# Designs tried in a protein design chat: VH-VL binders against Large ribosomal subunit protein eL31 (rpl31e). Part 3

Target 1, 104 residues: Large ribosomal subunit protein eL31 (rpl31e), of Aeropyrum pernix (q9yd25)
Amino acid sequence: MPSEGTWVYVVNLRRVYWGRRTRRAIRAVRMVREFVRRHTKADEVVIDNELNNYIWSRSREKPPARVKIIVSIREEEPEEGGERIRKAVVRLAGRKLRPGRYKG

## First folded at step 6 (VH-VL)

Design c26 (from C2 with heavy chain Y104F E107L; framework fv_ciduvectamig_arm2)
Fold by ESMFold2-Fast, scan of step 6:
Structure c26 (fold): chain C 104 residues (1-104), chain A 124 residues (1-124), chain B 110 residues (1-110)
Amino acid sequence: as target 1 above (104 residues)
Amino acid sequence: QVQLQQSGPRLVRPSQTLSLTCAISGDSVSSNSAAWSWIRQSPSRGLEWLGRTYYRSDWYNDYAVSVKSRITVNPDTSRNQFTLQLNSVTPEDTALYYCARHDFDSLGYYFDYWGQGTLVTVSS
Amino acid sequence: QSALTQPASVSGSPGQSITISCTGTSSDVGGWNYVSWYQQHPDKAPKVLLYEVSNRPSGVSSRFSGSKSGNTASLTISGLQAEDQADYHCSSYTSDSTYVFGGGTKLTVL
């Protein structure tokens, strides 16, 4: 399991071509969210506006076949008490960035 | 070789609209890998990011919460520039205003090129 | 009041090393590896010095280095030179898809 840190992933969105064009952006965003949940075990996934807007804009033509994302992972303890929450924040990555652990 | 040049009035009266223009050379305002921001600087508050515009098959904007109700950042593809409009200004909006670029392909939400800055005074 | 906390001033002598801290929260510095540092000389626009915590743009001296631990990022300048006298600003991207800045640190080279 990834500890606290930053990771670069490439998400395959080609499955978005399955089914109707009208729902492709919604499905692509959902695929990114589920990929991050599965791979990081995050309880909460926050998707950056630029990433969301990139996916939505591309849905008007051919959706992106892959999207490269940067995922920042933190374990937060609620102030009121309770169970620790694992949070992932997801951003659009530059095309030249290599997948794997990102060290800055 | 990206250059950003700012222009606009340097004195604005309270309650009026502050309008500044940033002219771009060496890149396109509609570049799919760039975003174009306005940032201001005052002695009391330091640097403050105000908002950005960017093109990804459609135009998008993001704005800082503190100015969101008063601010518009607009691209102009015909002149290769973008503008800041800040409505209902007060003396607290007195600052040095910069335009700046962040480039997605250079990987990073950082500002790689800045305009020269425009000192805007809000006074009667 | 700035969103990120920096010391207002730091001083050093030529040849020495200094470190400037930049402290935020888990929603900015702690949550993202998108901390950048800007150098600003009098009457000039800020110039990017470091990005993504520790990366240098082409042309930036290796005397400048960056690190991050928890919610605090640090800029270290080794082998201080007179031309390093400037204001230094930290910045971070946020979970709200915005940017925040520190209050700035005035470096005096004595």
Scores: ipSAE 0.131, ipTM 0.747, lowest interface PAE 4.9, mean pLDDT 83

Design c34 (from C2 with heavy chain Y110A Y113I; framework fv_ciduvectamig_arm2)
Fold by ESMFold2-Fast, scan of step 6:
Structure c34 (fold): chain C 104 residues (1-104), chain A 124 residues (1-124), chain B 110 residues (1-110)
Amino acid sequence: as target 1 above (104 residues)
Amino acid sequence: QVQLQQSGPRLVRPSQTLSLTCAISGDSVSSNSAAWSWIRQSPSRGLEWLGRTYYRSDWYNDYAVSVKSRITVNPDTSRNQFTLQLNSVTPEDTALYYCARHDYDSEGYAFDIWGQGTLVTVSS
Amino acid sequence: QSALTQPASVSGSPGQSITISCTGTSSDVGGWNYVSWYQQHPDKAPKVLLYEVSNRPSGVSSRFSGSKSGNTASLTISGLQAEDQADYHCSSYTSDSTYVFGGGTKLTVL
C-alpha cells in the first residue's frame, strides 16, 4: 500500500462494456474511484474535471479501454480533531509516464 | 514551436463587454491534451486565472467562481483561436490580460506558453 | 490579497542562494504535485520556471530547484546572477480544477 506521495496507475475500464450503454460514463468514473480506493486506502477520492470530462466524452461513443492516471495521496487531520483522513486527488497522466512511483 | 498572439480593444466602457482573441500557431486549439486559459494581472489583485476551454471529444469550459456569471471562453477551430468575453465590466476589471496554454502531455498543468499580454482599461 | 502567500520581496548577492516560500491550503499547495513557479521580467509575460513542484522545463538552469512540505512550496535559486532579478510567482492547481496564484515576490540582486 502506498503511503503519502504520488503514483501513476493504468486503470482497465473494459468491464464497462458489460453494462447498459446509457450508464457507461457513470460506471467508468465509479471504476476509477473504486480502483483508487482499493489501491490507496483513500477515504476521499477527488477526480479532476479534465479526467472526468475525458471519461464522459469517450464513454458516450466508445469508452476508453484504459486510462492512465496520476494519484496524489496525503493524510489530513480534521479541523475538529478525530481520525486522520486519507485523501487522493486523481488527474490525467501524460502518455510518456510509466506506472509506479512518480517524483513529480 | 507554439505561439499565442493576442488582439482586441484596449479601452472598454463600464457595463460593456470586454472581448479579446488569442490566435494559436504551432498547435491546434482542438488538441486533446491542451487547455486554453485566460489569466489577468493587476497591481491590486496580482495574477488571477479566469477560465479555460478544452477539447476532449467534446468541448468543455471551466471558470473561476469570481467571474463565472460574466465570462465566456469560446474556441474557434476554423481560425485556430479562442476568445474571452467578459460582460458588465467595471473599473476593477482593468488589468493586463494574458492567454496561456497548459498541456498535460508537456509541462503537466503548468502554463508553458503565454501570449504577449493586452492591457485593457475600463473607464468612461 | 492573493490566494497563496509569498513574501513581497527577497534579496541576495551574486553567488548566494535564496529561497522563496509559497503557502496555501490542503485543497491547493497541500494537494502535492500541482505547484508551478513563474519568472517575470519587467514588461514581459511570465515564463514557466518549475512545474509539478520540482520539474524543470528544457532550458531552465539547475540553479533553480523546488520542494514542498505540507502546505508550503519553496523555490530555491542557487548561485544568484544579475539576470535572476525579476518577480517570481507561485501557482497551484486545485481540487476544484481551477488555478490560484501567489502575490508574487520581487527578487533584487544587490
Scores: ipSAE 0.583, ipTM 0.876, lowest interface PAE 1.7, mean pLDDT 87

Design c36 (from C2 with heavy chain D103L; framework fv_ciduvectamig_arm2)
Fold by ESMFold2-Fast, scan of step 6:
Parts: C-alpha cells; sequence; structure tokens
Structure c36 (fold): chain C 104 residues (1-104), chain A 124 residues (1-124), chain B 110 residues (1-110)
C-alpha cells in the first residue's frame, strides 16, 4: 500500500456481466471504489466525473472488461483538526500509461 | 495539426447572453479522447476555466461553480465546433475568452491547443 | 483571489536560473499529478510548457523543468534568455472534475 503518491491500476470489471443488466454501471463504479479501498487503504475515495461517465457510457453499449485508472493518494488534515485521513482520488488513465507507480 | 478558430460578438450589453463559437480543424469535436473547454482571462481574476464538453458514447459537460447557473457549453458535430453561451452578463464578465482542447489519451489532462482569443466587453 | 497561489513577479538575469512556485490544496495540486504550466507572451494565447508536473511537449526546451512536493508545484527555468520574458501560469485538475489556475507570474529578464 503506497503512503502517498500516484499509481496506475487496471481494474477487472468482467464480473459486472454476471449481475443484473439494470445495475451494471452502479456495480462497475462500486467495484472500482472497492478495488481502490482494498489496494490503498484509503479512508475516502473520490471518483472523477470523466471516469464515472466513461463507465456509465460503456455500460450502456457493452460494459468495459477492464478500466485503467490513475489513483492519487494524499494524507489530508481536516480543517477542524483531528487525525489525518488518507484520501484517494481516481481518474481515467491515459491509454499509454503502464500499471505501477506513476512519475509525473 | 489542430487549429481552433474563434468567432462571435465583441460587445455585449449587460443582462444579454454572451455567445462565442470555436471551430475545430484537425480533430473531431466528438473525438472520444478529447474534451473542449472555454477559459477566460481578466486582469482582476487571471485565467479562469469556465466549462467543458466531451463525448464518451454520450455528451457530457462539467462547469465551474462560479458560472454554473448561467453557462452552457454545447457541441455541434455537423459543423465540427462548440459554443459558449453565458447568460445574464455583467461588466465583471468582460474578459479575453479562449477555447482550448485537452486529451486524456496523451497521458494526462492539459490544454494542448488554444484558440486565438476573443476580447468581449460587457458595457452599455 | 486565484485558486492557486503564485508570486506576482519574478526576475533574473540572462544565464541565471529562476523558480516559480504554485501552491494549492490536497484537492488539486496535492491530490493529482495533473499540474500544467503555460507560457504567455503579450497578445498571444497561452502555450503549454509542462504537463503532469514535469513532462515536456515536443519542441519545449529542456531549460524548463518541473517538480512537486506536497501541495506546491514548481517551474524552474535554467539559462534564462530574453525570450523567456513572459507571464507563466500554473493549472491543476481538481477533485471536483474541474480546472483551476494560479494568478500568473510575470517574469522579467533583466
Amino acid sequence: as target 1 above (104 residues)
Amino acid sequence: QVQLQQSGPRLVRPSQTLSLTCAISGDSVSSNSAAWSWIRQSPSRGLEWLGRTYYRSDWYNDYAVSVKSRITVNPDTSRNQFTLQLNSVTPEDTALYYCARHLYDSEGYYFDYWGQGTLVTVSS
Amino acid sequence: QSALTQPASVSGSPGQSITISCTGTSSDVGGWNYVSWYQQHPDKAPKVLLYEVSNRPSGVSSRFSGSKSGNTASLTISGLQAEDQADYHCSSYTSDSTYVFGGGTKLTVL
């Protein structure tokens, strides 16, 4: 689990097809959230609009078998004070990015 | 190469609608790896991103909170262009307006091509 | 005023190096590796210099380099030339699926 930084992952969404058709996009987005939480131990996972819209659009025509995501992990301090939280923000990755640590 | 060519009125009265067009050559407005934005520049606020439109099996828009209630960014696939419509303008909307492209398939989101800019003055 | 904080101005002499900072929050600069830098000469549209913090588009001089630490991104220009005199703008994607810009920095080459 990375402490902070940016990582590229490929999420397998093939099992979305095993579920009911009317909930495929919702399940796919949930699978991405669960994948990120599992791999990063993030307290908060934020899904970018373009990634969300990509999944929803593809799920209408054919659910994507895989989606490549870029995940930025930060420790954020609440303005009210308190303990740091680990936040992951998730975007649709560029087509040519390879899985692993992203160096920008 | 990609070229963005802007057109539209340069003088708009307060309370009217500001309308600008960005004509695209060298790419398609419906390219599924591109998004098309409007960005303005004023001395008081610097560069300010206003909104974008993009095609991913369907059309989507994202807008900056500051203009969300007044703005529409709309694609026109038949003319390969997109437009800005900003309603109920005030003198604070006086700015140099740019259209710009970004790609996600170029390994990131940045504005790689810009239009020439259109100075719009809001005054009676 | 602007979402991202840049110094209003910076100056240097030919051949020197200068650095321009761009400070945001964990929801933009700190949270994403999608920081871009743009150069703008008078009466011209901005031109991308760097994207994704440190990557150069084809045709951009290696004198321009970028880095990021925490919530602050930096543009460094080495071997300053008269042609570098321009405004420099930083930009970042945000957790709200929007873009924000800094206030811009005027670089004067003395």
Scores: ipSAE 0.502, ipTM 0.843, lowest interface PAE 2.2, mean pLDDT 86

Design e01 (from E7 with heavy chain Y103G; framework fv_ebronucimab)
Fold by ESMFold2-Fast, scan of step 6:
Structure e01 (fold): chain C 104 residues (1-104), chain A 122 residues (1-122), chain B 111 residues (1-111)
Amino acid sequence: as target 1 above (104 residues)
Amino acid sequence: EVQLVESGGGLVQPGRSLRLSCAASGFTFDDYAMHWVRQAPGKGLEWVSGISWDSGSIYYADSVQGRFTISRDNGKNSLYLQMNSLRAEDTALYFCARVEDSGYFSDYFDYWGQGTMVTVSS
Amino acid sequence: QSELTQPRSVSGSPGQSVTISCTGTSSNIGAGYDVHWYQQHPGKAPKLLISGNSNRPSGVPDRFSGSKSGNTASLTISGLQAEDEADYYCQSYDSSLSGYVFGTGTDVTVL
C-alpha cells in the first residue's frame, strides 16, 4: 500500500450478525475501523460522523449488510516528535463510485 | 456458568435422518451465534454449520449443504441440527459451540459442549 | 475445502519448550484473519487456549503463548508438564469458503 492516497472499498458487514445482538451497530463500526486499519496499514482510523450515523440510523440490531466507504490516507508528524503516523479518514461513499484507487 | 449440552445422537442406517439438540444455559442465548462442529473418530475438527442470533444468517459447509438444516428456538435456549440423507462419512462426535467475535478478523469458539456421537452404519 | 497445516506430533520432556506451527493460505491466515488455538484431552471437548493470535483467556497458564507472522501462526508451550499431553488445533476463518477452518491437529507427547 502507497504512503498517501484515496481508496473506495465495499465492506461486507454480514459478519456483524454472527456476534452479540445488542452490540450490532457498535460492532459494525468496529468492523469498518478494523478493516481500514488492516487494509491501509493506518496507525489511526477516524470514522466520519455521517458514516457513523448511517450505520446507527438503522435499528441498533439491524446494521446494513454492506457499506461503501471512501478512505483517505495522510501521513502526520506527532507534535512532540517521534516517527510519522498514518491517519485514515473514513467517509460514506456515494452510490456511483466504483471500488478501487482514486488519485484525488 | 456457561453450559452447552448436546443430545440426539445414536446409530442410524445410511439414507435415514437424525435430529440433534443442544441445550444452552448460563448466558443470554439470543445474543450469540451458535455453531455445530464435528469430529470423526481419530480425526480432526470440522466446522459444519452456523446460525446467527435471529436465524437471519445461516451457513453450511459444502459437505452438508442441502442435507442438513440448522435451526434454533431462542425461547427454549436450544439449537438444533436436522440431518437428512445420512452417509457413512457423517459418522462423528457432534459438538455444539458458541462463537465470540471481537471484530472483522477474529471469530473463535469460546465454549463447547461435550458432544453427541452419531454413527452411520449399515 | 482447505485445512490449516500442523505437524502431526511434537514431543518433549518435562520442563522443556515445544512449538507447534500452523500454516494457512492467502484466503485465511494470509488474508489477515486471526488464529485461535484449542487444547483437547482424550475423550474431552476442545477448550479455548489462545484467542486472537496471542491472547490468553482467564485460567490459561502463562506457559502458553501464541504469535503470528505472514501465513504462519505458532503456539509455544514452555515449562512442559504432564497435563499438557493433548491434541492441539489452530483455527481461522476462510474467505473463499465463507466458513471456519481448523488445523490438521498436533499430538503433544510428554515423555
Scores: ipSAE 0.049, ipTM 0.736, lowest interface PAE 5.9, mean pLDDT 86

Design e02 (from E7 with heavy chain Y104G; framework fv_ebronucimab)
Fold by ESMFold2-Fast, scan of step 6:
Structure e02 (fold): chain C 104 residues (1-104), chain A 122 residues (1-122), chain B 111 residues (1-111)
Amino acid sequence: as target 1 above (104 residues)
Amino acid sequence: EVQLVESGGGLVQPGRSLRLSCAASGFTFDDYAMHWVRQAPGKGLEWVSGISWDSGSIYYADSVQGRFTISRDNGKNSLYLQMNSLRAEDTALYFCARVEDSYGFSDYFDYWGQGTMVTVSS
Amino acid sequence: QSELTQPRSVSGSPGQSVTISCTGTSSNIGAGYDVHWYQQHPGKAPKLLISGNSNRPSGVPDRFSGSKSGNTASLTISGLQAEDEADYYCQSYDSSLSGYVFGTGTDVTVL
């Protein structure tokens, strides 16, 4: 996959509905993080606070069945060490954005 | 050329409301996220609020959350900021600004208006 | 709210170089978000000076350069000129705030 780019994904969260209410949001956030890792091969995944809050606030009643996210990928070097890592930053996508590669 | 022109500022008492407008021209307005940034007299820049091109994503700084409402009318190439429950600390020059490359690593303000002054004083 | 930390002022004489630092946290610059720089002359709106850590918009002289490493970004002005006397602000995105953060601002004085 390319070293940098931006994509819109829809993550299916329905599997977290069955379980304790207090654990559903935790599982949903974990599912988003693992989805991003697997689909983008990111080494580090940063979940935006708005996205985290969206999942948690809706999970008080019932978790969202799906969440649309926008993911940006970049390869970076830590301040020293010289080893490159792939970072993903993940934000809540606008509801009108279509899944696929976002052109900016 | 890209132009952003703010209006609606003025002197207002604490607890009252004011509505700011920003008229955009010279570009396809509904291709860009738009933001409000303020600057208190003699102080630095503070991001206030932002809205995506389709109004699907709206963000507020903690200092204004619940009091201010950002909106846009793409048919009129206009951005708005409804300011309720104004406080003395909201006194600032309010800039309308356009953001390039939203949602990624590199969101920046490429064009700014001249600002409209809001003074909240008793 | 988390502002990016800049020195309050930096001074130099014409023809010299000055560097302005911009230090963030793990939720903004440290998370990998780019740093952008704005120049503001008294009574004027800010103007984009550097985007994406090191890119110059059209019309910005080569003597302005930017860099980023870890939690810190820097703006360097070489060949300092009288017209460079202005306030400079860095800016990034903060994932914990879901919003934009500006630096505290640096006043550049040309002596």
Scores: ipSAE 0.216, ipTM 0.803, lowest interface PAE 4.1, mean pLDDT 86

Design e03 (from E7 with heavy chain Y104D; framework fv_ebronucimab)
Fold by ESMFold2-Fast, scan of step 6:
Structure e03 (fold): chain C 104 residues (1-104), chain A 122 residues (1-122), chain B 111 residues (1-111)
Amino acid sequence: as target 1 above (104 residues)
Amino acid sequence: EVQLVESGGGLVQPGRSLRLSCAASGFTFDDYAMHWVRQAPGKGLEWVSGISWDSGSIYYADSVQGRFTISRDNGKNSLYLQMNSLRAEDTALYFCARVEDSYDFSDYFDYWGQGTMVTVSS
Amino acid sequence: QSELTQPRSVSGSPGQSVTISCTGTSSNIGAGYDVHWYQQHPGKAPKLLISGNSNRPSGVPDRFSGSKSGNTASLTISGLQAEDEADYYCQSYDSSLSGYVFGTGTDVTVL
């Protein structure tokens, strides 16, 4: 369970090919979302528009077998003092970033 | 109407080869991943192998890895299983099955053929 | 290989309810993967009975229901009828095997 911070993950998307051809893009996006939810225990997972577009565009050709993502985790307090929410924002990472804590 | 019809089973000696076929009809074959599942006499179901819609991803159970080869011909709506170096433990009814997407990627077999019996015995 | 654990058999009388458990590990059901159920009558191919833990395909009576909690999924047959006498298998995905796993199977007998 990471605290607040930024982490780099590599998501294996090979199982997108175990599903239907016509659903490959949405399946790949959902695999990324579920990976982040499972690994960070985030209450809310936000897929960056650039990452979403990357997966959808590549899926016109062939879904990527892997995708490297950068995940920023924040704990936010809702207006009016509800329970704190752990939010993960997921972006496409550069190919040279190594998995683990992003140090800047 | 979705139909899957297996053929090619029979009696073979250990160490020999068999090729199973599955003829699919009633759906867009190249939209679906296809799988082989087997059942030994009086025993339970065992997943054997799967192949993606484009043949680009292929997976095998450890028990058959290196001996069996799954393939498909989308132009003929057909799925195949080439079984080499057969063992007595491979004796089973072999089902062709279509997979449908599950909400969390634990996919399920929504249509099954009737199976073709493979008996490996001396 | 690695299998999901089911009781060998369960039995009940017509009109009663029976429940079949399906217990997995942290690499399959415990990892959150959906559980599906199949019914197999003697000499027949398996037929999808429940998908995605609790969804009934068209044509499956509402007497069949599924649930999942932690490492265990359950299939409940209410209003048990003679034609429910069959083998029942659960199925999930196992991340450590990168493949599908089936349960050991349960024989349902209507007494």
Scores: ipSAE 0.307, ipTM 0.788, lowest interface PAE 3.0, mean pLDDT 88

Design e04 (from E7 with heavy chain Y104S; framework fv_ebronucimab)
Fold by ESMFold2-Fast, scan of step 6:
Structure e04 (fold): chain C 104 residues (1-104), chain A 122 residues (1-122), chain B 111 residues (1-111)
Amino acid sequence: as target 1 above (104 residues)
Amino acid sequence: EVQLVESGGGLVQPGRSLRLSCAASGFTFDDYAMHWVRQAPGKGLEWVSGISWDSGSIYYADSVQGRFTISRDNGKNSLYLQMNSLRAEDTALYFCARVEDSYSFSDYFDYWGQGTMVTVSS
Amino acid sequence: QSELTQPRSVSGSPGQSVTISCTGTSSNIGAGYDVHWYQQHPGKAPKLLISGNSNRPSGVPDRFSGSKSGNTASLTISGLQAEDEADYYCQSYDSSLSGYVFGTGTDVTVL
């Protein structure tokens, strides 16, 4: 049953440290993308620029051990007459947001 | 050329301690997580412990948790394994290994040392 | 701890093809974690043979190939040669152990 909606997740990024120091930011972004794909079953995962910049900026010092994200799932038609796809847009969540369904 | 050279192995009685060292050369040591993998005589490979580039993340196999301590000194390009309360089942060739990133986060060991033999026997 | 299951031994004649299976569980290979393969000659350290299920490192002949489907990965050695006589180990990551797991190992003999 596919559905649209918005959810808050906390992604554990501790395994970034098992990789290479010089690739820590790329690995962290990849971990967020893979987490969202697995949990939402999205066909396309789009990482918002603010979230991407946050991860890269933090990774100059030390990658964050976790990151709180807000994921919005939408169904889109990629081309006229094409099949609907599930698209997840991933943004940096506010610090005080609680995990679970986001109600606004 | 990447080289990893282990030392510190030997014959030791049960309950005693040994400290293994691994000297790394030919690459930027503090760019890589480093691991210890062991192999008992005539048996297969067993992952023992790993440490991140900054020593901030450390992991152990259940069989050695609480007895072994992994550490590194990036200024000396060296990896260490302090082995306490040694048991007969710890008898093995101990390899120092470097990991490389995998896209699936199932990282792989791209370079290995020749190993140092630890024999725990009375 | 859990290990990945491999046949204990496989044998073939020069020029033949042999395949080594590596079977895991839902916490490792079945969870989508890549499988890597190592070759170990007697008295020597393991050497990386295949990374990321099917990638050959520089210097590894194209007669070595890897694949993965479901809970099982396979290493195929085509055109078997005497120097292929060695032990072969698969390796993945196990989420339930939060650590790396190796296969039980397969002894390849060239007869």
Scores: ipSAE 0.523, ipTM 0.863, lowest interface PAE 1.8, mean pLDDT 90

Design e07 (from E7 with heavy chain S102E Y103G; framework fv_ebronucimab)
Fold by ESMFold2-Fast, scan of step 6:
Structure e07 (fold): chain C 104 residues (1-104), chain A 122 residues (1-122), chain B 111 residues (1-111)
Amino acid sequence: as target 1 above (104 residues)
Amino acid sequence: EVQLVESGGGLVQPGRSLRLSCAASGFTFDDYAMHWVRQAPGKGLEWVSGISWDSGSIYYADSVQGRFTISRDNGKNSLYLQMNSLRAEDTALYFCARVEDEGYFSDYFDYWGQGTMVTVSS
Amino acid sequence: QSELTQPRSVSGSPGQSVTISCTGTSSNIGAGYDVHWYQQHPGKAPKLLISGNSNRPSGVPDRFSGSKSGNTASLTISGLQAEDEADYYCQSYDSSLSGYVFGTGTDVTVL
């Protein structure tokens, strides 16, 4: 599991074709969410609205083969004296970003 | 009332070809990925090939790559397996199966046909 | 070698509990892919018993339970009954094969 910080991943969405056609957009979003959760061990995964809209828009006609995401991982205390949790915020990454730890 | 019915199995000589069919009913066929899984007599299950709902994604087990061709006809609710260059080791009961998913890491076979027996012998 | 490893056979008496292990590698279970379980009675097609490591389909008794830790999954049958005598197979996805992989199978005998 990665440390706290920002990471760029490429998620292969071709497996969305293995799932149900009527669920392709739901499956694609779920694939991104579960990919991030399992690779980062995050307790909470937040998908940015722009990323969600990108996947839904494209999946209606032809699912994207891959999506490049930028993931910001932070450890937060959710309430006053609650236990700390790992939170991952997932956004659509630019085409020029390389996979791995993002800096600048 | 999901039903998958295989046909086309039989006795065939090594090096020859055989075509299996699977007729699906009771669900929206073009909404699901479909697969072939085989089981040699007295042995375990082996995944053979799979095809997505739109035929845009097709994969084969290494043991059959280059010899078998999976295809589907959504208008006929049918799945096919064209088996070429058959070998004695291809002798097995061939099952047609449907895949359901519950996310990126969770693909499972929720319905299976009864299977059709393919015997490759001289 | 590429298959998921299961014990060849497991035996128990009626009312006992038996556990079947399913061990994978870093390209399948160890990579985070879920494990699913199938029950096959002689002469019959396999039937889905457990999906997503621990979920029971409608009609499957709660005597059947699944779990996963690291690269190993387990199926536990509590209150063993004569009708549970069957072959059991685990299944996952393997990223190195770009395909599905089944366990070697376990024959459950009720003595």
Scores: ipSAE 0.061, ipTM 0.740, lowest interface PAE 5.2, mean pLDDT 86

Design e08 (from E7 with heavy chain Y104R; framework fv_ebronucimab)
Fold by ESMFold2-Fast, scan of step 6:
Structure e08 (fold): chain C 104 residues (1-104), chain A 122 residues (1-122), chain B 111 residues (1-111)
Amino acid sequence: as target 1 above (104 residues)
Amino acid sequence: EVQLVESGGGLVQPGRSLRLSCAASGFTFDDYAMHWVRQAPGKGLEWVSGISWDSGSIYYADSVQGRFTISRDNGKNSLYLQMNSLRAEDTALYFCARVEDSYRFSDYFDYWGQGTMVTVSS
Amino acid sequence: QSELTQPRSVSGSPGQSVTISCTGTSSNIGAGYDVHWYQQHPGKAPKLLISGNSNRPSGVPDRFSGSKSGNTASLTISGLQAEDEADYYCQSYDSSLSGYVFGTGTDVTVL
């Protein structure tokens, strides 16, 4: 399980094609969200607008076969106490970034 | 009303070929992935092959890979299965089925045709 | 090639409840993939009975219910009726096969 920090992943989106044409963009975004939730155990997954727009734009023509994402994982504690919440913010990664921990 | 009607089954000798057809009506055919599922006598249902709405993604069960070819013609609302090098173990009722999206990506078959019987025997 | 495991048959009297189990592995049901159920009367095509573990399509009586826990899904038929005599199949997705898998099927007999 990844600790707090930043990680680069490649998400395989081929299973978009097992669904419906009219729902391809929605399905692709859901696949990215599910991938991040499953791999990071995040309680909350936030998809960046640039990443969302990229998937929707590409899906108008043909859904992308894969997408490279950069995921920033933070532990957040409410001010009045309670359990920490694990939050993942997901952004579109540059083509040249290598999968794994992003050091900067 | 969604309808799927299969045809093309019959008795065929081992090593020969058959081509199955499925005529679809009552829905926007090019909005859906379409699949073939078979049922051998005394056995359960077995997924055979699937094809995306645009024919750009095609999938096969290991048991038929390299022998069967799935295709579709969206202009004719038709799905096809070309079956080559048929074996006795391919004897089954072949169903055309439409797949609907599931939230957790284990999609389900919401409409089925009546099936067409393929018997591979000498 | 791999199948989800169901009992070969279950039986009950009219008005009773019967439950059919569907047991998978870590690559399908255990991985969290939804389970769907189909009813097949002799000489007929399968008909969708339950989708997404517990959802009933329009027209399916509420005496049919589904559930899932761990590696096992269950279909329960309450108030068993003569017309429920049929074969029942579960279905999921298997990540190791990259394809759909069906259960071995269960014959329901109304005594």
Scores: ipSAE 0.326, ipTM 0.804, lowest interface PAE 2.9, mean pLDDT 88

